Miniprotein binders against q9h3h3. Designs and how they scored, part 32

Target 1, 235 residues: q9h3h3
Amino acid sequence: EDGFTAEHLAAEAMAADMDPWLVFDARTTPATELDAWLAKYPPSQVTRYGDPGSPNSEPVGWIAVYGQGYSPNSGDVQGLQAAWEALQTSGRPITPGTLRQLAITHHVLSGKWLMHLAPGFKLDHAWAGIARAVVEGQLQVAKVSPRAKEGGRQVICVYTDDFTDRLGVLEADSAIRAAGIKCLLTYKPDVYTYLGIYRANRWHLCPTLYESRFQLGGSARGSRVLDRANNVELT

## First folded at step 3 (miniprotein)

Design H4
Fold by ESMFold2-Fast, scan of step 3:
Structure H4 (fold): chain B 235 residues (1-235), chain A 109 residues (1-109)
Amino acid sequence: as target 1 above (235 residues)
Amino acid sequence: TKRVLIISDDRELFERVYELLWSRGYEVIVVSDPEEALRIAKEKNIDLVIIISKDEELVRRLIEELKRLGVKVVVITDDEELKRKLEELGVEVFTSPEEALEYIKKLLE
């Protein structure tokens, strides 16, 4: 509403999770209603704070699609945070391995593939493809940000339930590619988000585990997935 | 996709800069070690290096090395006196992450 300040942008990010979400829940809604819902709420037109000229008159934090088998599991976030404070106080080395251990111990295993797209037809088409893959069971759950007033890029988040299951992470990448997505994807475990690893740069930790690039000249489902820590391509 | 390398010794300021760049879809690589930053800038295809530090001597050394590599450099610091001194070296310096982002968008898009 006001100007661009660091406090204002941080507050906006937090407010998105707290504001109402537009949800297509395949657990309670017939799959046949999805196309009408997507036509009613294209993310390039849904505004963050509402507008008479948009599909929404009230604020929307996220636009989400839940798959038929979706069961939210955040794990023991409180235990994770307590263990993290203890680890930092102990003076012990903080590495990707110790963070993975903390996540496993506290069952904070979810993660997400992220893609950023400019508002417009390509964003709406990409989201529709992802939403259909979720409803059809190839993906578990996804969300997309609404259009902000400043006109920045919007983000699509595609979640997997276990970041330590490399096969599952790669299968989600394949499903995203099969949906027609060709842009850069990066994968971030939610434990990094909960612990503020993008803030914890002092430990030399890369905030993402994987990177996926569309393979030009290959098959329609082709992608190159890189393990960023080891700089090794996965097949 | 454009690649941005951030080298920072200021955790709080880095966090704000990272979130702004991430939301714009840039590929962001983060390091705190100057030697590692120079290696990455040399060996990887880096479009821009952002330096976040109040250590004037360190910042000056990094600017000189990165200029030799032909890589674009932006400095972000909340120290207005340091900003004034570094601008004399012909580098872009910002005290606001939001203002830096507007410049970066023009540079990379």
Scores: ipSAE 0.000, ipTM 0.117, lowest interface PAE 19.0, mean pLDDT 78
Fold by OpenDDE base, second read of step 4:
Structure H4 (fold): chain B 235 residues (1-235), chain A 109 residues (1-109)
Amino acid sequence: as target 1 above (235 residues)
Amino acid sequence: TKRVLIISDDRELFERVYELLWSRGYEVIVVSDPEEALRIAKEKNIDLVIIISKDEELVRRLIEELKRLGVKVVVITDDEELKRKLEELGVEVFTSPEEALEYIKKLLE
């Protein structure tokens, strides 16, 4: 029972609850304001429901940073879901390859590196590193979940435009590692989220395509990336 | 950036809608409390409110209040019967997050 999934589902689930976003948009806001914004809204202190004494008086669903090159493109998610329903009805075998093909066909190619961190300095420091990398153009967009009432782990999501672009996925991993992140990372395509493919799904599909483990003294990338579908190391 | 307020009591459907809106670069504000949602819709520049609920009474109340505020409203629900009932109110109701998103895109463009 890979412990990763319950925490990931819990964090995505916790992050999916209904709160306003705190956004730093590098396209409209000078990079010089990032440090003040990070100090004002540390993720460990921003509460989901705007608890008394939190930096936010209103509910916050996510804290996000948009890079200069960020261009939202979700593709044809409607077509994707219709095709998915038709596929389920057909009784045809559903494989990771099937999902990949659906994603390509409908141009639903976004994915994210995920990291789970306990609330506190380490989380805030990690987020600050990621936010700087986004504003500096090393990453395109990232978000972090606010602190939940239960005090569970918070999730940082770092997006890539194309989960089928292995190089782009690996470059994002490298940028995350360069930002000083040493925890385990998992990569999840958004298509899996859109199709409701979670851990222990009836098709036995792994919702995580890649895992990145930090490695001291190894390759120039500072991480070992595993393709979970093929059980092959990419680095 | 277009600002979208989501009010939801359906977690699964919300997650799907949220990911769709996020991936398209909308600023998404999410609220579980209906009164807080109405406050935000009144005080903030909200371009759209999305209601994701199976509670007909709640949804009807929210629609009425939000319409009075002049805010655009979309309902997303997996309940076809509720959809049919709410369509009579002249509100756009979708059972597919993706259909909703295509509408939202056009609405906010």
Scores: ipSAE 0.000, ipTM 0.178, lowest interface PAE 13.6, mean pLDDT 84

Design H5
Fold by ESMFold2-Fast, scan of step 3:
Structure H5 (fold): chain B 235 residues (1-235), chain A 109 residues (1-109)
Amino acid sequence: as target 1 above (235 residues)
Amino acid sequence: TKRVLIISDDLELAKRVMELLFSRGYEVIVVSDPEEALRIAKEKNIDLVIIISKDEELVRRLIEELKRLGVKVVVITDDEELKRKLEELGVEVFTSPEEALEYIKKLLE
């Protein structure tokens, strides 16, 4: 429909970060318990604000799986914000390269592959595949949004430690494909989230760095990856 | 992290305010529905509410409800008459996002 733009949805998603999360933490929970946890909390049935007849009576912001080696590092976000204000005041061009430099300087390096799916069997199946890959060590950490009251698409986020490590980003894509995922994927660095780079940003920057499409062949990668900013194939 | 709720009937102005707050590392929730806004203010830890509207009746009702909840409120409007009336009620009112951001920094940082 014609509600607020992607910025409104992004702001609502940030609010979700403050609500309770349903977490399977492989650092402290045996992998043998994952299938029961996935059956108890299918993302198509978990409601954002709680509902009679759903698995949750209280609000849930995110459903997440932490890998055995998961060690979060947000970097120096406050230093990043101060440098961003200085950059905007300087009059220097704001480009993907400039944002990359700020992110590296302040160690704000994490990023994520995003996939959007309608509530239902395919979403739950995709999430189960991703969750198993995380618990088995092929991916680091992932989360999926609960079902919104409006019934729109839900998002699965698969995180990597360093968006500047192209090989690492591509390895995560391969692991997602190996888990049976065939839908469109886009990759967004968390620095863009902290600096407010969304679809309708004033600097006309592409809000995602990479796009991955499933390849029909028997490629080891299982996909074709495009650098969206430079329109260059990375396979 | 500080959390700001924006209640707006002006999409373009809400975008500008949201971008400025994001650049400072604040978390931002944007809603247009007054009932949803009041629910969020009650249930979530909201540090500040920003109301963007020229609708005097709506603004006054929201201020009244938010005061009952003990939440700090700021209004952004380019209607000088409304600004004068709200200032007489002890409400902080700004005509630009940049002016509001200067105040918000002092209040929240």
Scores: ipSAE 0.000, ipTM 0.115, lowest interface PAE 18.7, mean pLDDT 78

Design H6
Fold by ESMFold2-Fast, scan of step 3:
Structure H6 (fold): chain B 235 residues (1-235), chain A 109 residues (1-109)
Amino acid sequence: as target 1 above (235 residues)
Amino acid sequence: TKRVLIISDDPELILRVWELLLSRGYKVYVVSDPEKALRYAKLKNIDLVIIISKDEELVRRLIEELKRLGVKVVVITDDEELKRKLEELGVEVFTSPEEALEYIKKLLE
């Protein structure tokens, strides 16, 4: 996507974050209630802006599951944005390394594994697997987009606390695969999202740090993780 | 389904071991934090823990705590001296992921 559509995507993401969320919070809700909640709010049927015939009559921005130990920390996003403006006017090179340092300085460390699936049984099944992994403690937090009126794929986001913690990122991928997920996964730090850096940005930065593929090979199966920055397969 | 927990700070070995275990249909969890590892071992009905670490003191502490929980432990290390010491504690130690996998299949299948 170009710069114009990237701005549209940023506006849509902001609107979704501001609208109400449907949340299963394992910190306050017994795990035994998860299956009923998942049956009540399958992401393929929950509509973005509400419909009388869907599970929701009012707008829903995200459907989320919080783990028992989940403690949100978005860092100093305002400080990050101010420093980003200063960096752009400084004449210093804008590279993955400088953005990483900016994120560390302002404690904006979270990131997420993304998977895009068409509305339907496979999406709902994948989300149920992820939600159970969160409630059981293998993952910290996850969310899935509701069905948009325009159609198209929905996204499941599985968060990790620190994108610079390579092992933590790989642990999350492992937990996603253990939940039965076989589709392509991509990992993006939230710092890129907060700064509005998407595909086709003016600095030619790749906001995706890792790709994970489930692949059959001979009689063996496995997950392959590619480091996009260095174009090296981690296997 | 059998559940295996990998405790390691080595990304390359984690990915290699993880791929081998997934090929057998095991459910695999990976953690690098020792405290998180003990929590997983208690809460997830783990059948086997695989420890991959260069830190002898950390490995010994994890083995002691996991034995107290009654969970089976395997260590992967290419350090022959560490292997010898751990074997004296009654721990199964292997020098490669593939060598460990053959034992794990006998243990869990």
Scores: ipSAE 0.000, ipTM 0.110, lowest interface PAE 21.1, mean pLDDT 79

Design H7
Fold by OpenDDE base, second read of step 4:
Structure H7 (fold): chain B 235 residues (1-235), chain A 109 residues (1-109)
Amino acid sequence: as target 1 above (235 residues)
Amino acid sequence: TKRVLIISDDEELLKRVFELLYSRGYKVYVVSDPEEALRWAKELNIDLVIIISKDEELVRRLIEELKRLGVKVVVITDDEELKRKLEELGVEVFTSPEEALEYIKKLLE
């Protein structure tokens, strides 16, 4: 049971919106500078509040890498939230299909593969692999949470533009696996984050659409992807 | 490198402003808590604070405190009425992120 408390997911969501980011932007920074940047800001050492002796003297919410093709589009998040409140008030049944329709209507289509790793070399190595994949154009954008005071797991988020594009979601999984990542991945649409849909929510909605498990000697993709809503393997 | 702090209650506008600034090589910080914003503006040697909010009372308070700190302030809002009210305070207010960016370039040169 991946014991990520609803609190940790909530904290992740709050962190994403509220804190300064350390960003490497491949659109403006030469790819040759990535290794120096990764060495300067290893995620396991970057602290959320800029603790003494950390690479950051300032608070950091996220460490991020933007690829050449990265174009941020958040859609109409405010309209989405208003529609969600109206839906809740209506007493109509709320399903994954309902959320999908809300997301489409308001153009809030982004989603992310999530991986949780303990602070340390494995995390920093995983992040370096992801960051290279982003700079090389295999992935569009990724972020990693800084080290918390409690020393809990850090999360790497790898984004896709459209959670409804199954092929794009699977391509991102393949790129993550090609970067050498072998841990469990879960895919979460951003609409679920914006609407406060976490684990054990009152609507019994699964907050993750997909799960990817690394598989040795399996398909060319090196992973098995499960659709959690339908309990169907996609790969 | 010029340091810009953004205080925002509008995620969409924040994102657009962040992208524009970051693409130009500014070091951009984002905060949502006003007290944290004031602390960071002081502690981080911020060259410019951008306020993205529709809350007139909050924006007015932040402008006053930031001016006391001697930090440059720009407001970006989609509210034309708020823009008009805040312009009376001698603060640069923009309804377009692109216009704001052109001003910010000149301001930070």
Scores: ipSAE 0.000, ipTM 0.164, lowest interface PAE 16.3, mean pLDDT 85
Fold by ESMFold2-Fast, scan of step 3:
Structure H7 (fold): chain B 235 residues (1-235), chain A 109 residues (1-109)
Amino acid sequence: as target 1 above (235 residues)
Amino acid sequence: TKRVLIISDDEELLKRVFELLYSRGYKVYVVSDPEEALRWAKELNIDLVIIISKDEELVRRLIEELKRLGVKVVVITDDEELKRKLEELGVEVFTSPEEALEYIKKLLE
């Protein structure tokens, strides 16, 4: 429903991942420097390909904050991709359960909460809240997209280590809400991204596993979290 | 990471307690519905439930059911009579969020 092909979206994502990132790394940088860094690189003003008058003169793929305890583990992505090709050739059914099993087998477990916001004060304020939560240790790592030439919404991604760990996914949701975020959140496992599963895929899989809607007093999490695949509230 | 659930009918006190716990790095969950509090205490493996209420019947029932689930409970209330009655049940009761936090740090850390 976004109007682009899966191939086009995958190509854009690859280009962003390969271009330089602006990173605040709390493992090597004092937390006291975060506010100055956020003021220097507000995501509504950082341009994707560089522009006179923006904070950057060169392309920026992502703006990221790494927590003090952040230790990335992408798993065996090559093995995942090889197994995916074999699965497609085998004629076996392609289901959410099959993808979950491939992800577990190859230890490709990370996932992320996504929020889409228009360029402006609300985006910058939301990012600042998330960045502070990462540096303070309530979240592990996050990134936000730079502003595209044609405008449009930007995305903030807040990562968790293991999409099969429901408690960890719900804890990240609670920390996002605690940071003052009240917009709709959706959760996507990175395995779907690595395999090129986006909207309108040929297997009719929903790439979003969970949704979070802000509702103070409606749930123990400060929000209602829905398992979209099973249409049930998370435990 | 330690998980703390807050059930409150006092939004001002809730915000103060939430901010103190969040600043300490605890994972904090908020609910106003007793049935959800009991469900999530069980399902999310909550380490501690903080009850902020002057409703004696509600507080007593939550304490009984949370004890059966093996979950630790702390009550914050400015009602001195309610505090006296609840302490007889072996529950820790505080009149200030700051005092409750010092106890919680000792309990969970």
Scores: ipSAE 0.000, ipTM 0.112, lowest interface PAE 20.7, mean pLDDT 81

Design H8
Fold by ESMFold2-Fast, scan of step 3:
Structure H8 (fold): chain B 235 residues (1-235), chain A 109 residues (1-109)
Amino acid sequence: as target 1 above (235 residues)
Amino acid sequence: TKRVLIISDDKELIWRVLELLRSRGYTVRIVSDPEEALRWAKELNIDLVIIISKDEELVRRLIEELKRLGVKVVVITDDEELKRKLEELGVEVFTSPEEALEYIKKLLE
């Protein structure tokens, strides 16, 4: 993973987004069916390209749960990409501030809390907790990657509708913690994903805005959230 | 639906190749590990394997094993010397994704 170029990572992400998804849509499916669906499609067993030994014979890009109030709004991604190309050609400085402004201008505001877990019971248990929180209305939407490589980690993504709404981002973190999740969480705006900006990029941008660590002792909110860009604790 | 597997060691061209193939309605899978690629070519109904690499030893090994599996192979490389050597083996080699796509359309359609 660490040795891959931005182009390779972007191509893999596009392939996953374009391939079929396994979706539990709480807008059209009764909540009572969730447990059976989770038992049928545990993410540790669903394979990326299909396997006779897995629940799927055909490719699966993502396994997702949509909440009752979920209303997808990706914004103007096409306009964002065009503006990004113009910005690169202009010679103007490329900073977190300029990306934030492009995202606002084009209404590409969604972002996500990410957690990476090894395939197995802990991954499936964490996903089940997140999926229930989505169906119960505590989170809006989430997805988890299928199993692509032996020994490779899978990712759970929990989305918020506006990365500039700090309170909303923190509320999602609280709901994730309330679902029993104790691992490290990192928050990334989708604008970075749509533009293919990952960990090692030529603009030296940090696509991670926030980091959440579980707090032991039970006397506080349950997590400590760090603003990665400013190195300031928010909780 | 036609199924295409991409094996890449040269990452720069992956995005472009993926876009071209999917725009034609082909189902595309990307793999970086040669062992995974050979397993998928054997276990799935793969119509074509595209190899994007400048590593001559790796490319030659993959071509030999994929030919034994009866799978069609196309190589994309900007290394003219490697292209010359591979063409002597009867392999289709292209220097651009666009040129490869024209051949792939004829092969799969």
Scores: ipSAE 0.000, ipTM 0.336, lowest interface PAE 11.8, mean pLDDT 81

Design H9
Fold by ESMFold2-Fast, scan of step 3:
Structure H9 (fold): chain B 235 residues (1-235), chain A 109 residues (1-109)
Amino acid sequence: as target 1 above (235 residues)
Amino acid sequence: TKRVLIISDDRELFERVYELLWSRGYTVRIVSDPEKALRYAKLKNIDLVIIISKDEELVRRLIEELKRLGVKVVVITDDEELKRKLEELGVEVFTSPEEALEYIKKLLE
């Protein structure tokens, strides 16, 4: 009632995925149309359930930009879910390693860098930078949540195709930083989302696999990236 | 705790090296930009730098700078010609990540 459970968070995520998306698809739309599209659909103004005073009168689950080379591969999510049920019944320990192996076995490898920003100019500016990086080929795909009825922070998700490819994860972080983003970034494999693993999970797993913090080093700007699951510093 | 810095422009070879180091419990840092890596090595207490590259000019420059900083350097490359050239300069270079790990264990453990 007055708090969120893992079940409630999973239900909200599913609803957003099932509702219509606003998509700029660089595979079929010229890059020259991006600025007009961004001006039409600033994420701080697009409402989750529609409002006559916003750019949308109908519900919007996500606002997304697909890169020219984007080729979606969700893997075998159904097989993953069946194997997860079997794992829970087996009595075997549920650890980051067992989840990683499950994800690899079922080819559910995608993951995303997450950044949470309040509705307003900074969110819209950050999204525009990310969207341009996607259309220019430095990132593959990204999406941003619409504004919730009660307010609160919105999330920008920047995807990589393989969470086990550490160089790919770091390259995406670098491109996000090059777009001018300085806030905390956290990386979540999609396998955690499909299995309903959030902050308050019964297995006490950290849902964040990687974490990126902006840092100044000498005269250059950079970031510190930590692999939380293995307790290893990547940068 | 021993700190290892990896400078790599080869994704496939990097993943093999990283998994071997991780399996041994080493703290590993990876940097894509060589200039940032040199600044990092200068400001932090780094025990070893591993260079994974086929770019001879880049490798030679990094070795020179890191030797000046007093940091131990290991090169890993699948280029046999580059290995031969670097060996003539008295640099530790390996084409096998497994052989490199054996040397690294002796150096750090």
Scores: ipSAE 0.000, ipTM 0.247, lowest interface PAE 13.9, mean pLDDT 80

Design J1
Fold by ESMFold2-Fast, scan of step 3:
Structure J1 (fold): chain B 235 residues (1-235), chain A 96 residues (1-96)
Amino acid sequence: as target 1 above (235 residues)
Amino acid sequence: GVSEEIKKKLEEALRLVEEAIKRGDPELILKAIKLLWEVIYEALRLGDPELLELAFRALKLLLRLKEAIEKNDPEKIREALEELLRLVEEILRLLG
C-alpha cells in the first residue's frame, strides 16, 4: 500500500501546482504591503479547495512569496525523464551519484528545504518569518501548502537555485534558522520530485539529501546539518 | 503501443470512478489517481504538453470527485463526472 500512497501524494502535488496560487511577488509589489498580505492569507486558514468561511472561496494550490531577484529555471525536465527511463532499463546501479549526474546533465538543479507543521499559530508564525526573509533578500523564493483537512500537516518549501552548491544550501539553512525556525528541516532536490523518489522507493534511496536539526549553544548557524545520502556530517 | 496503453489506463480509471460512485467508496478513486499518475508520466516521457495539460486536468477532477463522494454530494458528483467524461473523450481524440 506504500506505493499507492506515494502515487496519491504525487497526484495531489501535481494538482496543487496547476491550481491557482496566492502570490506575493516582491519584484512588482512594495515590501510595505507584506504584513497586510500575511494577515489576509494565514496558511492555517487558507483552504485547499475553498470554503465560504475561509479567506478563499475558490481552490488554492500554493501560497508563495517571490524575492526581488527570483528567476525560475526548471531545466530540461523532459530530457531528464528520458535519461531516467534509459538508466532504469540499463541495469546500472541507481544511486544518489547517478541521479546527481542526470540532474547536472539536464540542468535540473533547484531544490528545497522542507518543514512540516500542524495548522495553527506556529505554522503561521514560521511562514511569516520565512516570507520576510524572502522579501528582505536572505532567501530567494518560498511557498506553503494550504490546509487540506483538520489535523493534517502543512509544508513550507524554501527553494535554492542549485542543490549541488553545498554552500548555497547551507546558507539557506542559516537564513531559515535566523528567521527563528527550530523544527526539523529536510532538503530535497527537485530532480527527486520529478523522478518520483518518495518514501519506500524501489532503490531504497533516502528521499531527501540533507537534514538540519536545531542546535542550542552559540552555534553561528544555529543547526547541525547531515548529508543523509552519504551519512556525512557537514556541520 | 504507448497510446494503446494510455487508453487502457484511462478506461480502467473510468471504470473505477463508476464503481466508486455506485458503492460510495472514495478509496476506489485513489486507484484511479494511481493510473492517472502513470498517464502523466507517459505524457512527460513523450514530451507532449497538450496530453500533459489534459492529464493534469483529469487529476484535478478525480480529486474533486473523491471529495464529493466523501461528502455524499450527488450534484457535485454528477458535475465532476460529466466534466471528467468530456475531458477523457478529448484525450482519446488527441491519441487518435
Scores: ipSAE 0.014, ipTM 0.455, lowest interface PAE 6.9, mean pLDDT 84

Design J2
Fold by ESMFold2-Fast, scan of step 3:
Structure J2 (fold): chain B 235 residues (1-235), chain A 96 residues (1-96)
Amino acid sequence: as target 1 above (235 residues)
Amino acid sequence: GVSEEIKKKLEEALRLVEEAIKRGDPELIYKAILLLFEVIKEAYRLGDPELLKLALRALELLWRLKLAIEKNDPEKIREALEELLRLVEEILRLLG
């Protein structure tokens, strides 16, 4: 847990991305089929590497739901990685602003709201709510990790197209809250993920840009959002 | 046999549902969902499409019931429970 290196976390993320995904694609599948699909593949029961006693006998990297308007755009990840290596060699300061500029230059703009939940009914229920919001058009795309063989919490990722678009990020938070989600949410730009920047990185960067906490009755949005980089309350 | 194992899982799921409603505890519905999931895996393993279809419907009703309990909506609890009981009876009859 605390001992995981950036290289180890990056390797695990790459392996998951390369393994097969279980996908409900609203672009080609009627919304009426979603509930049966969710029942067949609850994330607390789908195993990372397959198990005779689970829904899957083969490895599954991610369980995902694509919205009807979803259009994948990863940007120029190869160019980003090359520029990152050059930046490290140049001796120029590595700051949030420098990474933001690399992301913009290479069009690697997507980001995600993350929620970490223990395997169980709360995870499955939260995922069902998120999946429904995606299929109904309030969110664009989401995925959830399968159950790891080593145990531990699972993660739900809810994506937005542009981490530099603050309003878009806040709108996604509102939609997540409207879906009934009450747990802590953190927002991470994909540029940090592609560069292997996780907690306890050597550059002392905070990979979390925003933090959202549920707030009953205090906000019409249902949450209090903090800009962690600038330590500013947004709602 | 397999039918007896599935029957016992369904009976335990209904007991958990009854307890969940009595206590207002949606966590117990999740335990029922896991039992239904075992039924789904067995139906898939046996290649029984009718059992699989009914089990998937029962699972949908458990999720609906969980939401109704969380929202403290007695009419939706009653509607979901009545539908679930009819469906489980159908499955039990199918199993013989």
Scores: ipSAE 0.000, ipTM 0.087, lowest interface PAE 21.9, mean pLDDT 81

Design J3
Fold by ESMFold2-Fast, scan of step 3:
Order: structure tokens, then sequence, then C-alpha cells
Structure J3 (fold): chain B 235 residues (1-235), chain A 96 residues (1-96)
């Protein structure tokens, strides 16, 4: 929906990552407290920069839920950035395969299923379902963007620890569908986010590796998943 | 408010610049550049032409400073840093 350049999107993502997060951490907080926390911080009402009339008076970059087994591993992002600059200078082709190799070499393996929803009840309901799945151990970690001043769509990100592990990526999709989510999902490796690969990128790369579409009477998994890099339907 | 967040981002950008110079690490300037890109985005939303002009000039100085650190040019580092500090002070005064 937003017509911002890749540079603006990258800068906004970094600013959000650096601002405070509202976190429900299932590693240290009883699961019985989740419903009250979700009621206190519905993402359609939490404002990006704070407002006395919203649940937050101070800025919030992300609203997140960490699962019991969540163990953050960002890899060597600094090494990745240096290798990326060298690759661009080398004149070698910039392809999904080359970026995958950079990610593996520098252990930047995490990725995420993305869903974009307008602020409102459907967003809050979808987030509550995802949050419960995380606390119950069916998903590892998830976050949702707060409401921007411009009133655009908000994004829910559901993370997996290794985008090269196809089975793990598909298992996360199944868990999202089991949580009641029916909207379009796209899967993006974090390496693409760190390197600024969004829809309007200069290398004309597809910014996502997989798409998942809900199928009411179709697959046993409740969705049709397409591998966009190889143009192969997986389910 | 957004003006207070811009101030915080500028202060963090200067901290990253100081650290980059001390370590001789130009990659920390890339983080400062991302913060200034966010400030430019917010300046556009505020519709303040002077803030936007100053923020865009600060971004140019960060890029020059990164190049100076990469080339180990102490004279150019000093020149770029002094101009950046004056410019950021002017931005903070405007937001005051």
Amino acid sequence: as target 1 above (235 residues)
Amino acid sequence: GVSEEIKKKLEEALRLVEEAIKRGDPELIELAIKLLEWVIYEAKLLGDPKLLELAEFALKLLKLLKEAIEKNDPEKIREALEELLRLVEEILRLLG
C-alpha cells in the first residue's frame, strides 16, 4: 500500500527495531497472563510514537511474543554487510542463490511469514491467534507493527529460525493456518531485510521466497504454498 | 512526540559516529546513515523545509565521513565531523 522507496522502508524498519518493544515473554511470564496482555495492547490501538489517548504514551517499535524455547540468533550481520558491499563491487550477478550463499556463510538464517492487515478487529483477532500459538509452543516467535500515524496497513511477522529449512517453513505455515489465519501470507528471509531488498529494489529480485494462499477444500494443510524462486507448487 | 524522537535519533547517530571514529569502523556510519534517513522521512511528514534541508545535508556529511574513515584520512574526518556537529546542533535548536 505504501509507495515509499526501499531506502525509506529500510530506515523505518531500523528505527522500529531500535525503539522500545512491548514484549510478552513466555520464557519468564505465565501463559495465564497472555489474555490480559493482549487486551491491554491490541495492535490496532497501540500507536507508533505514543499518544496519551492510546495504550502507550511513549514510542513502540514492535509488539512481540516470545515462545518458551525462543533463543535469538541474528548471525554475523556485520560480516554479511561487508560481503554484500564486496559482491556489489565485484560485478558478479546478484541473484537469490548468491544471497542465499551470503546468508549461509554469515549464519543470517532467520526468516518470517508476513501478513498485512488494515487496523481494526480482524488485525487484533489475527494477532491474538498468532500470540496464543506462540505461547502454546506451535510457533517460536512473532511480532506485529503498531499503528502508524498515516493509518496504513500493519504487518504481523511470524519467524522461523532457518529459511533454508523448507520443512520448518512449511510447518510454520500449517501452524498459522491452524490458528485461524486465512489471508495471503508471504515468506521473506531476514537477509533480504538486512540488505534492503523490498518490492522496488534496484536488482529486480522478488522480495519473498514463498507465498501461501488459504484453500478451504484443497490441501490437507489448509493452504497452497508456492516456491517463488523455483516456480514450484509445494502443496 | 515526533520531535523528541528525532532528537533521540540524532543523538544516537552522533554516538555511532564517535564510536566509528574511535574504532576506525566505517560500518557504524551505515547505522548512523539509517537513522538520518528516518529523520529525513519524518521531516517530510512534518512539512518543515528547513529541517528537511539540514537533515539531507547531514546525510551527505555522513557519507563523506564514511569515505574519509575508509581512506584513513584524518584531515577529512576532522572537517566532516566538525561540519556535522554544527549542523546537528542547528537541527536540535530548530526542534527546541
Scores: ipSAE 0.000, ipTM 0.281, lowest interface PAE 14.0, mean pLDDT 82

